# VH-VL binders against Probable low-salt glycan biosynthesis epimerase Agl13 (agl13), part 2

Target 1, 156 residues: Probable low-salt glycan biosynthesis epimerase Agl13 (agl13), of Haloferax volcanii (d4gu69)
Amino acid sequence: MPNIHDVEVRDLQVNADQRGHLVEVFRSDWDEYEIDPEMSYYSMTYPGVVRAWHRHLEGQIDHFVCPKGRITVGIYDDREDSPTQGELDTFVIGEHNQQVIRIPGDCWHGFKAIGDEPSLLINYPTNLYDYEDPDEERIPYDDDRIPYDWNAEIHG

## First folded at step 14 (VH-VL; from N1 with light chain A31V)

Design R2
Fold by OpenDDE, look of step 14:
Structure R2 (fold): chain C 156 residues (1-156), chain A 122 residues (1-122), chain B 109 residues (1-109)
Amino acid sequence: as target 1 above (156 residues)
Amino acid sequence: QITLKESGPTLVKPTQTLTLTCTFSGFSLSTSGVGVGWLRQPPGKALEWLALIYWDDDERYSPSLKSRLTISKDTSKNQVVLKMTNIDPVDTATYYCAHRGYPGYKGVFDYWGQGTLVTVSS
Amino acid sequence: QSALTQPASVSGSPGQSITISCTATSSDVGVYKYVSWYQQHPGKAPKLMIFKVSDRPSGISNRFSGSKSGNTASLTISGLQAEDEADYYCSSYTSRNTVFGGGTKLTVL
């Protein structure tokens, strides 16, 4: 369960048969998509690569799906008026755990590709990317302001 | 080698504005991720964080003292300044400036000045 | 009153192990993830001893170790030595706030 207000996680149904599998990754009638996405893109990320941190201050909401590979999604609530200010959410999603993560864009967020293969991330943002004036604030992945270490050792 | 040194008045009167300057070397506030903060410690009491400024001019303040504090930096001079308004005898403390550890450190002050005792008295 | 609570004092004999606790308030349990520890000798500036709950800066003796369970972080000093006598402060932070415990005076008997 998410710690951060407005972060939502939905399990995606994997319909598998002899031909492969089908996963609905976006439906306008899902509660998580009460604000309709305006676009979609995917990114491929090599294992170990961290793409963090950024946020959107103009109301954008992101929806992360990872149909191939595996990623750790990190979300940190630095919103001044948020009831969960200071909270951190981490999720591992991917091929074997199909989920969509609704991310309030004004939270710091990012992801790390994990595993041993490239990861595909599909995002369904609610706002169009403006090439001339991108709604993106960025800080280093290891920025002191966010108490999270993307490269922390994982112990079994 | 990182060093920090606090300077400013050691005696101030109530209601005045306290201005402290931190002069540092061994690092630059133009370096991404770097921060410099101010802390204080009343005699015989606990440490208290006051303010922090990062390389990108992001300022953070203690919630309880925010209204009285202003932190600023002059990167070219390797200085960070803290201003505290409406000073009171309760503000008597040793004031420290410190480097916010980076990279690899999270939320810590890894290098400290020697501190400067500021006494507030009429 | 402080977001982090420490015992006022602890004591031990040379060679012993002592532990100093740092407990976050219930409302802060989920917020303060990283705990650090500072050592402060009289008249000196604090010295970072532990960060990120259990990591030691270079040059810090392995006699100092940190752990966390639930809302309580602990600093353990093994093989207690006379020079370990000092005040110890735990600390934690969010993006918007850095907090300290009330400090613990360690006496080496």
Scores: ipSAE 0.850, ipTM 0.929, lowest interface PAE 0.6, mean pLDDT 94
Fold by OpenDDE, fold request of step 17:
Structure R2 (fold): chain C 156 residues (1-156), chain A 122 residues (1-122), chain B 109 residues (1-109)
Amino acid sequence: as target 1 above (156 residues)
Amino acid sequence: QITLKESGPTLVKPTQTLTLTCTFSGFSLSTSGVGVGWLRQPPGKALEWLALIYWDDDERYSPSLKSRLTISKDTSKNQVVLKMTNIDPVDTATYYCAHRGYPGYKGVFDYWGQGTLVTVSS
Amino acid sequence: QSALTQPASVSGSPGQSITISCTATSSDVGVYKYVSWYQQHPGKAPKLMIFKVSDRPSGISNRFSGSKSGNTASLTISGLQAEDEADYYCSSYTSRNTVFGGGTKLTVL
């Protein structure tokens, strides 16, 4: 269960057979929430690489899916008027845990590729990327302002 | 070696504006990630955070005191200034400026000035 | 009222171990994740002792350790020494706020 307001997580159905598998990553008739993507892209990230933090201040909503590999998604609510200001959500999604994460773009967010293989991230943002004036604010992954450590040791 | 030193009036009258200056050495506010904050401590009471300014001009303020506070920096002089308006006797405290511990010591103040006692009295 | 609550005072004899607790209010449990600890001797500025719940800055004695369970963070001082007598403050932060506990006066008997 997400801690941050407007963050949503949906399990994706993996349909596997001898040919491989098929996963519906977006349907306009899903009941959980309405999604209005304007574009989509994917990125490949090597294990251990962190891509954080950034946010969108012009109303963009992101939708993260990881069909290959595994990633930790981090979302931090720094929104001034948010009822969940200061909250942090982390999700581990990937090939073996197929989920879509709805991310309010004005939250700081990012991900780390984990595991031992490159990760593929597919994003369905609600706004078009403007190459000349991108709606992206960025801070370092270890920025003091966000109380999260992407490289914290995992203990069993 | 990081050092910070607070300067300003030690006696202020009610309703006036308190202006404190932090002069520091051993680091620069032109360095990415660096921040300088102000804190205070009334005599015999707990610490209270007031404001923080980062290298990129990002200013953060205590929610309860935000309307009265203005923090600014002069990178070329290695100075950070705090202004507090409408001063009241309840604002009597030792005021500290401190270095934010980035990188490495996340979210903390790792170096402090010696503090300056500001007394508010008619 | 305070986001973090500490006991007003604790005491111990030299050589003993003592623990100071720092408890977040229910509404702030999920918000203030990283807890730090400061030591303050009379008339001196605070000194950072622990950050990120359990990490020690360089130069800090390993007699000082931090932990967290649930909504309560703890500072443990082992092998208590006379010089440890001081006020101790827990602290935590979000992107928009830094908070402190009320402080704990540690007396070495």
Scores: ipSAE 0.883, ipTM 0.942, lowest interface PAE 0.5, mean pLDDT 95

## First folded at step 16 (VH-VL; from R2 with light chain K33R)

Design S5
Fold by ESMFold2, fold request of step 17:
Structure S5 (fold): chain C 156 residues (1-156), chain A 122 residues (1-122), chain B 109 residues (1-109)
Amino acid sequence: as target 1 above (156 residues)
Amino acid sequence: QITLKESGPTLVKPTQTLTLTCTFSGFSLSTSGVGVGWLRQPPGKALEWLALIYWDDDERYSPSLKSRLTISKDTSKNQVVLKMTNIDPVDTATYYCAHRGYPGYKGVFDYWGQGTLVTVSS
Amino acid sequence: QSALTQPASVSGSPGQSITISCTATSSDVGVYRYVSWYQQHPGKAPKLMIFKVSDRPSGISNRFSGSKSGNTASLTISGLQAEDEADYYCSSYTSRNTVFGGGTKLTVL
């Protein structure tokens, strides 16, 4: 499935009953979390908004989950010594396709909120955020260097 | 409106370092997304990409020539410079500089200089 | 050799359609997603004809069209005219590399 080395995907079990549903999103015994998260945060993103491209150079691994709404996750491998340099992975995840995506932080990554409602992204990174010296790089979502178009027309 | 022009020596001797200057107008290399690249074309042969420098100082080099190439920019002069070390007769080619990074165009050279022929003596 | 392979030459008569192929090697399939095409007349710099597989820059005739299927991109020139006689290069890129095909000489008979 994933084209990029160290990108992993796990289907999440939705446990439904008369009250709604419950989904486990992190367990320390899952292979996708071989290095345990150090923190978690969430964001809410309005439909059509892109939050990309980000990367981390100090070994952070990200784990994306989207329990409400729907997002396209994009990952691009610009790692100099990667066996999959130049590869792209995209995943559509959300409340109707619940998955966790393991993202090597040194790949460019981000997401676009799609559908008709705000999307809730939860991340479980393996590094603490350092407020005095953040480990993050950014380039524009439409940057020339990445051969991907977040706003390409969708066809039937 | 965008123009680029290559300048530098037209005849060089083996082992020398070739220095080529691209002088441009109609755009700024400080503009987000913009880059300038160098390419070459040996007589009768295919185009070959050499190097790129982007607005945010990111530099990329052809993997096969990386050890011989240095690209740099001088934004106050609207110039990009390519240096190629240890020149050999096989490096005889027309050298081009070209604009890259027009919004939505993705990875293409849309404006080119006229090119400059560099001949390496045998 | 180059990651992109083109035929050395193609020919066609005025008014006909011609297609030039550009094939990525099997090891590079899936990496070179966006293909562009350049036209080059003798003694002139290359001119961008197609980008992002099938998009045309402003001022490029709609006689030029691009497509891609699997690892092969194609440039099609319809209504062939004498001025279309030139060399044509396909190109693609990753964040770390830009590659060109070997070029195709188009002869208008």
Scores: ipSAE 0.787, ipTM 0.912, lowest interface PAE 0.9, mean pLDDT 93
Fold by OpenDDE, fold request of step 17:
Structure S5 (fold): chain C 156 residues (1-156), chain A 122 residues (1-122), chain B 109 residues (1-109)
Amino acid sequence: as target 1 above (156 residues)
Amino acid sequence: QITLKESGPTLVKPTQTLTLTCTFSGFSLSTSGVGVGWLRQPPGKALEWLALIYWDDDERYSPSLKSRLTISKDTSKNQVVLKMTNIDPVDTATYYCAHRGYPGYKGVFDYWGQGTLVTVSS
Amino acid sequence: QSALTQPASVSGSPGQSITISCTATSSDVGVYRYVSWYQQHPGKAPKLMIFKVSDRPSGISNRFSGSKSGNTASLTISGLQAEDEADYYCSSYTSRNTVFGGGTKLTVL
């Protein structure tokens, strides 16, 4: 369960047959929360690469799906007035765990590609990306202000 | 070698504004990830964090004291200034400035000044 | 009231191992996930001993170790020496706040 207010996780149904599989990654009639995407893109990320941290301050909400590979999604609530300020959510999603993560854009968020193959991330945000004036604030992945280590050892 | 040194008045009257200056060497607040914070410790009591300013002008304040605190930096002088308004005898403490951030350790103060005792008295 | 609670005092004899606990409230366990420890001798500035629960800064003796279980972080000092007598503070932080425990006075008997 998410610790951060307004973070949502939905399991995605994988419909597999001898031809492959189909996954619905967005439906406007889903009941969990209102989804209002304006665009969609995907990125490919090599194993071990961290793409963090960034946030959106103009009301954007992100939706992360990982149809191929595996990623750790990190979300940190730095919002001053948030009831869950200081909370951290991490989710491992990917080909073998198909989920969509709703991310309040004004939380710091990012992901790390894990496993041994490139990962594909699909995002369908609620706001259009402005090439000339992007609503995207960035800090280093290891920024002091966020108490999380993307490269922490994984213990069995 | 990183060093920090606090300076300012050691005696302040109630209701006045306390201004402390931290002068440091061995690092620069122009370096990404670096910060300088202020902490205090009343005699015989626990440490308390007051404020922190990062290289990118991001200021953080203790929630309980935010309304009374202003932290600022002069990168060219390697100085960080803390102002605390409406001083009260309860604010009597040793005040420390400390280094934070890289090339340090995450979320901690790894280098400290020697501290300066500020006494608030009429 | 304090986000982090420490025992007021602990004691041990030279050569022994002692442990100092630092307990977060249930509501703050997830928030203050990284715990650090500072050593402070009388009249001196604090010294960083442990960060990120169990990591030691360069130059810190391996006699000092940190761990965490549930809502309690622990500082263990093995092979206790007279010089270890000091106050110890646990600390943690969020992006918007840094908190300290009440401190623990360690006496070496």
Scores: ipSAE 0.894, ipTM 0.946, lowest interface PAE 0.5, mean pLDDT 95
Fold by OpenDDE, fold request of step 17:
Structure S5 (fold): chain C 156 residues (1-156), chain A 122 residues (1-122), chain B 109 residues (1-109)
Amino acid sequence: as target 1 above (156 residues)
Amino acid sequence: QITLKESGPTLVKPTQTLTLTCTFSGFSLSTSGVGVGWLRQPPGKALEWLALIYWDDDERYSPSLKSRLTISKDTSKNQVVLKMTNIDPVDTATYYCAHRGYPGYKGVFDYWGQGTLVTVSS
Amino acid sequence: QSALTQPASVSGSPGQSITISCTATSSDVGVYRYVSWYQQHPGKAPKLMIFKVSDRPSGISNRFSGSKSGNTASLTISGLQAEDEADYYCSSYTSRNTVFGGGTKLTVL
């Protein structure tokens, strides 16, 4: 369960048969939350690579799906007026745990590709990317201002 | 190698503005990840964080004191200045400046000045 | 104004092991995840002893260790020595705030 306000997680239905599997990653009639993507893209990330942190301050909402591989998604609420300011959400999603993560863009967010294979991330943002003036603020993955360590040891 | 030193008035009258300067060496506030913060400690009381400024001019303030505080840096002089307005006797404390960030440890102040006692009295 | 809670004082004899607790409210434990510890001798500036709950800066004795369970972080000092007598402060931070506990006076008997 998300700790951060406006973060949502939806389980994706995996329809598997002898041919493979089909997963609906976006439907406009989903009841859990309203999704209005303006574009879609995917990225491939090698294992161990961290892509963090960035945020969008112009109202963008991201929707992360990982159909192949596995990623840890990190979301940190640095929003000034947020009731969950200072909270951190982490989610592990991927081929074997197919979920869509709704990310309020004005939270710092990113992900780390984990496992032993490249990960594919599909994003459905609600805003178009502006090549001339991208709505992206970025800080290093290990920035002091975010109390999170992407490379912390995994115990268990 | 890293050293910090606080300077400024040791006696201030109520309602005045306190200006403290932190002069440091062994690092540069132009280095990515570096910050310098101010903290204080009333006599016999606990530590309190006041403000922090990073290399990229990002300023952070204690929520309770934000309206009274202004932190600024002069990278060329290796100095950070703290201004606190509307000073009151309750602000009597030892004031510290401290290093934060790389090289260093996450989320902490790893090098401190010796502190300067500021007494507020009419 | 979130504050961490420490015992006002603890004491131990040389060679003993003592623990200082640092407790956040249930609502703050998720916010102040990383806990650090500072040692302060009388008339001196604080010294960083532990960061990120359990990590030691270089040069810090392995007699000092940190842990966390639930909403309580702990500083443990083993093999207590006379020079360990000092005030100890826990601390934590978010992107917008750094907080300290009330401090614990450690007396070595």
Scores: ipSAE 0.893, ipTM 0.945, lowest interface PAE 0.5, mean pLDDT 95
Fold by ESMFold2, fold request of step 17:
Structure S5 (fold): chain C 156 residues (1-156), chain A 122 residues (1-122), chain B 109 residues (1-109)
Amino acid sequence: as target 1 above (156 residues)
Amino acid sequence: QITLKESGPTLVKPTQTLTLTCTFSGFSLSTSGVGVGWLRQPPGKALEWLALIYWDDDERYSPSLKSRLTISKDTSKNQVVLKMTNIDPVDTATYYCAHRGYPGYKGVFDYWGQGTLVTVSS
Amino acid sequence: QSALTQPASVSGSPGQSITISCTATSSDVGVYRYVSWYQQHPGKAPKLMIFKVSDRPSGISNRFSGSKSGNTASLTISGLQAEDEADYYCSSYTSRNTVFGGGTKLTVL
């Protein structure tokens, strides 16, 4: 179970046959929360690259899926009135562990592409991106304030 | 090379506002990731964190004391100021300012001032 | 209430090893995941000895080592020397708070 209030994880069904596979990444009838996306986008991220830390203050919720490659998703709760303030969640998702991660936008969040190939991220946020006045705050991925190291050595 | 020094009154009466100034050299509070914090240590007691201010103007306060504290900076003077209102004898302590945010050093104070003892009259 | 608990005192003889514990009320992956250690001699400001559980700043002797198991961090000092006699504080943090243990007085016999 996730440590942070309102972070959720859903396992995705991989439907395989002789042609390959199909994975539904969003359905409006998924029942843990009302999912009401306003847009969807994808990005490709080269191995080892970190895209963090971001947050949104106008009520956006993000939904991260990684159908190709592999990422570590990081979420840190800096919300002032949260019952889980100071908690950290990390998830490894990708083609060998297909999940969607629901991310409260007002938590700091991001991801690192891991493994040996580029990683495809699909996101379906609940708010439109406003090009004139984006609802996005950023701090460095290695910022002192968040007790997490994206580049810590991986041990077996 | 980094140095910090605390200055301000050494004797304060109850109910007054304490103003302490941290003057530093060897770094800039405009540098990404850098912060300056205030801490105190009552005689014979443990260290207690009070407040932090970061390069991007982010201010953080000890939850138990936040209603009494204000931290501010003047980057052009290399100074950080702490104000604490409604001073009481339990606030008698040595007050320190300290540097934070060295790359790769997560959440630590690596350079400290010598400290200044503030005594609150009874 | 202190979130980090340390023993009030420890002692050892020159050349021995000693360990100072620091126990949080949080889980291993909880809010206080990175622990640091400070040494403080009488009348002086604290000095950073260990950060991120086990990392040493440059200039700190490898006689000082840190570790963590569960919600308990440990500072180990090997080859005790007279100048190691001091107070030792553990510390940890979240994005909104920094906490210190109550301190441990190390006496070198």
Scores: ipSAE 0.773, ipTM 0.909, lowest interface PAE 1.0, mean pLDDT 92

Design S5
Fold by ESMFold2, fold request of step 17:
Structure S5 (fold): chain C 156 residues (1-156), chain A 122 residues (1-122), chain B 109 residues (1-109)
Amino acid sequence: as target 1 above (156 residues)
Amino acid sequence: QITLKESGPTLVKPTQTLTLTCTFSGFSLSTSGVGVGWLRQPPGKALEWLALIYWDDDERYSPSLKSRLTISKDTSKNQVVLKMTNIDPVDTATYYCAHRGYPGYKGVFDYWGQGTLVTVSS
Amino acid sequence: QSALTQPASVSGSPGQSITISCTATSSDVGVYRYVSWYQQHPGKAPKLMIFKVSDRPSGISNRFSGSKSGNTASLTISGLQAEDEADYYCSSYTSRNTVFGGGTKLTVL
């Protein structure tokens, strides 16, 4: 269960047959998509690369899926009046654990491609990208203000 | 190499605004990730964080004191200034400035000034 | 009213190992992930001894070690020496706040 208010996770159903599989990643009747996406984009990210930290201040909600590869999704609640201010959520998702992560855009968020192959991230944000006045803030992935280390060694 | 020093009045009257200056050397507040903070310690009591300012102009304030505090910087002079309004005798403390944001250090103050005692007259 | 609770005092004899605890309230366990420790001798500024739970800055003796289990962080001082007599503060942070424990006075007997 997520620590951060309004972060949600849905397990995706993998519909397999002898040709491969199909996964629905968006339906307008899913609670995690109560506000419908306005657009979608994808990125391919090489192993070990971090794309963080980002946030949006005009009400955007992001929905991350990773159908190829593996990513660690990181979400940090820096919202001034949040009941969960200071909480951190991390999720490992990918072909081996297919989930959609609903991310309040005003939390700092991002991901790291992990494992040994490139990772495909698809996002379904609820706001259109405004090329004339983009709603995106960024701080370095290793910024002092967020108590998280994307490159900490993982031990079993 | 890194040094910080606090300066300002040592005796202030209630209701005045306290202005403290931190002058530092051995680092630049223009360097990505770097910040300078202010802390205080009332006589015989615990340390209390007051405010931070970062290289990208981000300012953070102790929630309980936010309405009374303003932090600012002058990177060309290697200075950070703290202003605290409506001073009261309970604000008597040693005030410290400190360095933050050394690469790989998360959320710690690794270099401190010697501190300056500010006494608020009753 | 601090989010981090330390014992008021601890004592030990030269050569002993001692441990100072720092406990977050259960509601704060998830937000105070990184704990640091500071040593303060009378009349002096605090000195950083441990950061990120267990890391030591350059020049800090390996007699000082840190650990964390659940909501409790610990500073352990081995081979206790007279100069270790000081106040010790734990600290942690979120993006919007830095907090300190109330301090622990270490007395070397």
Scores: ipSAE 0.751, ipTM 0.901, lowest interface PAE 1.1, mean pLDDT 93
Fold by OpenDDE, look of step 16:
Structure S5 (fold): chain C 156 residues (1-156), chain A 122 residues (1-122), chain B 109 residues (1-109)
Amino acid sequence: as target 1 above (156 residues)
Amino acid sequence: QITLKESGPTLVKPTQTLTLTCTFSGFSLSTSGVGVGWLRQPPGKALEWLALIYWDDDERYSPSLKSRLTISKDTSKNQVVLKMTNIDPVDTATYYCAHRGYPGYKGVFDYWGQGTLVTVSS
Amino acid sequence: QSALTQPASVSGSPGQSITISCTATSSDVGVYRYVSWYQQHPGKAPKLMIFKVSDRPSGISNRFSGSKSGNTASLTISGLQAEDEADYYCSSYTSRNTVFGGGTKLTVL
């Protein structure tokens, strides 16, 4: 269960047979997609690489899916008027655990590729990327302002 | 090594504005992740955080004292200044400036100045 | 009232092990994730002893250790020595606020 307000997680159904598998990663009738995505992209990330932190202040909502590999997703709520200000959510998703994560864009968020193979991340943002004036603020992955360590050991 | 030193008046009158300067060495506020903060400690009482400024000009203030505080930096001089308005005898305390954002450290002040006692009296 | 609560005082004899607790309110358990500890001798500035609940800065004696269970963080000092007599403060933070406990006076008997 997410700690941060407006963060949502949905389990994705993996339909597998001798040919492979099929996973629905987006449906307009899902509650997680209150606003229709405007675009989609994927990124490939090598094991151990952290891509954090960034946020969007113009209302963008992200939707993360990891169809290949494994990633740890981190979300930190630094929103001034949020009832969950100061909260942190972490999720491990990927081939072993197919989920879509709805991320309020104005939360600091990022991910780390884990495991032994490259990870693919597909994002369905609700806003178009503006090449001339991108809605994207960035801080270092180890920034003091966010009480989270991407390199800390994970214990079960 | 990292060193910090506080300077400013040691005696101020009520309603005045207190201006303190932190002069530091051994690090730069142009370095990503680095910050400098101000804290205080009334005689015989607990530590209290006041304000913090990061390398990218992001300013953070104690929620209870925000309206009275202004923190600023001069990176070229290795100085951070704290201003506190409408000073009251209750603000009598030792004021510290401290380094924050040492690599691998989170939410801590790892290097401190020696502190300067500021007495508020008529 | 304070986000972090410490006992006012603790005491121990040389060679003993003592523990200082730092308890957050229930609402602060998730918010104040990282806990740090500072040592302060009379007339001196605080010294960082523990950060991120249990990590020690370089140069800090391994006699000092930190842990956390539930909403209570603990500083343990083993092999108590006379020089350990000081005030100890726990601290925690969010992106928008840094808080301290009320402090604990440690007396070495």
Scores: ipSAE 0.859, ipTM 0.934, lowest interface PAE 0.6, mean pLDDT 94

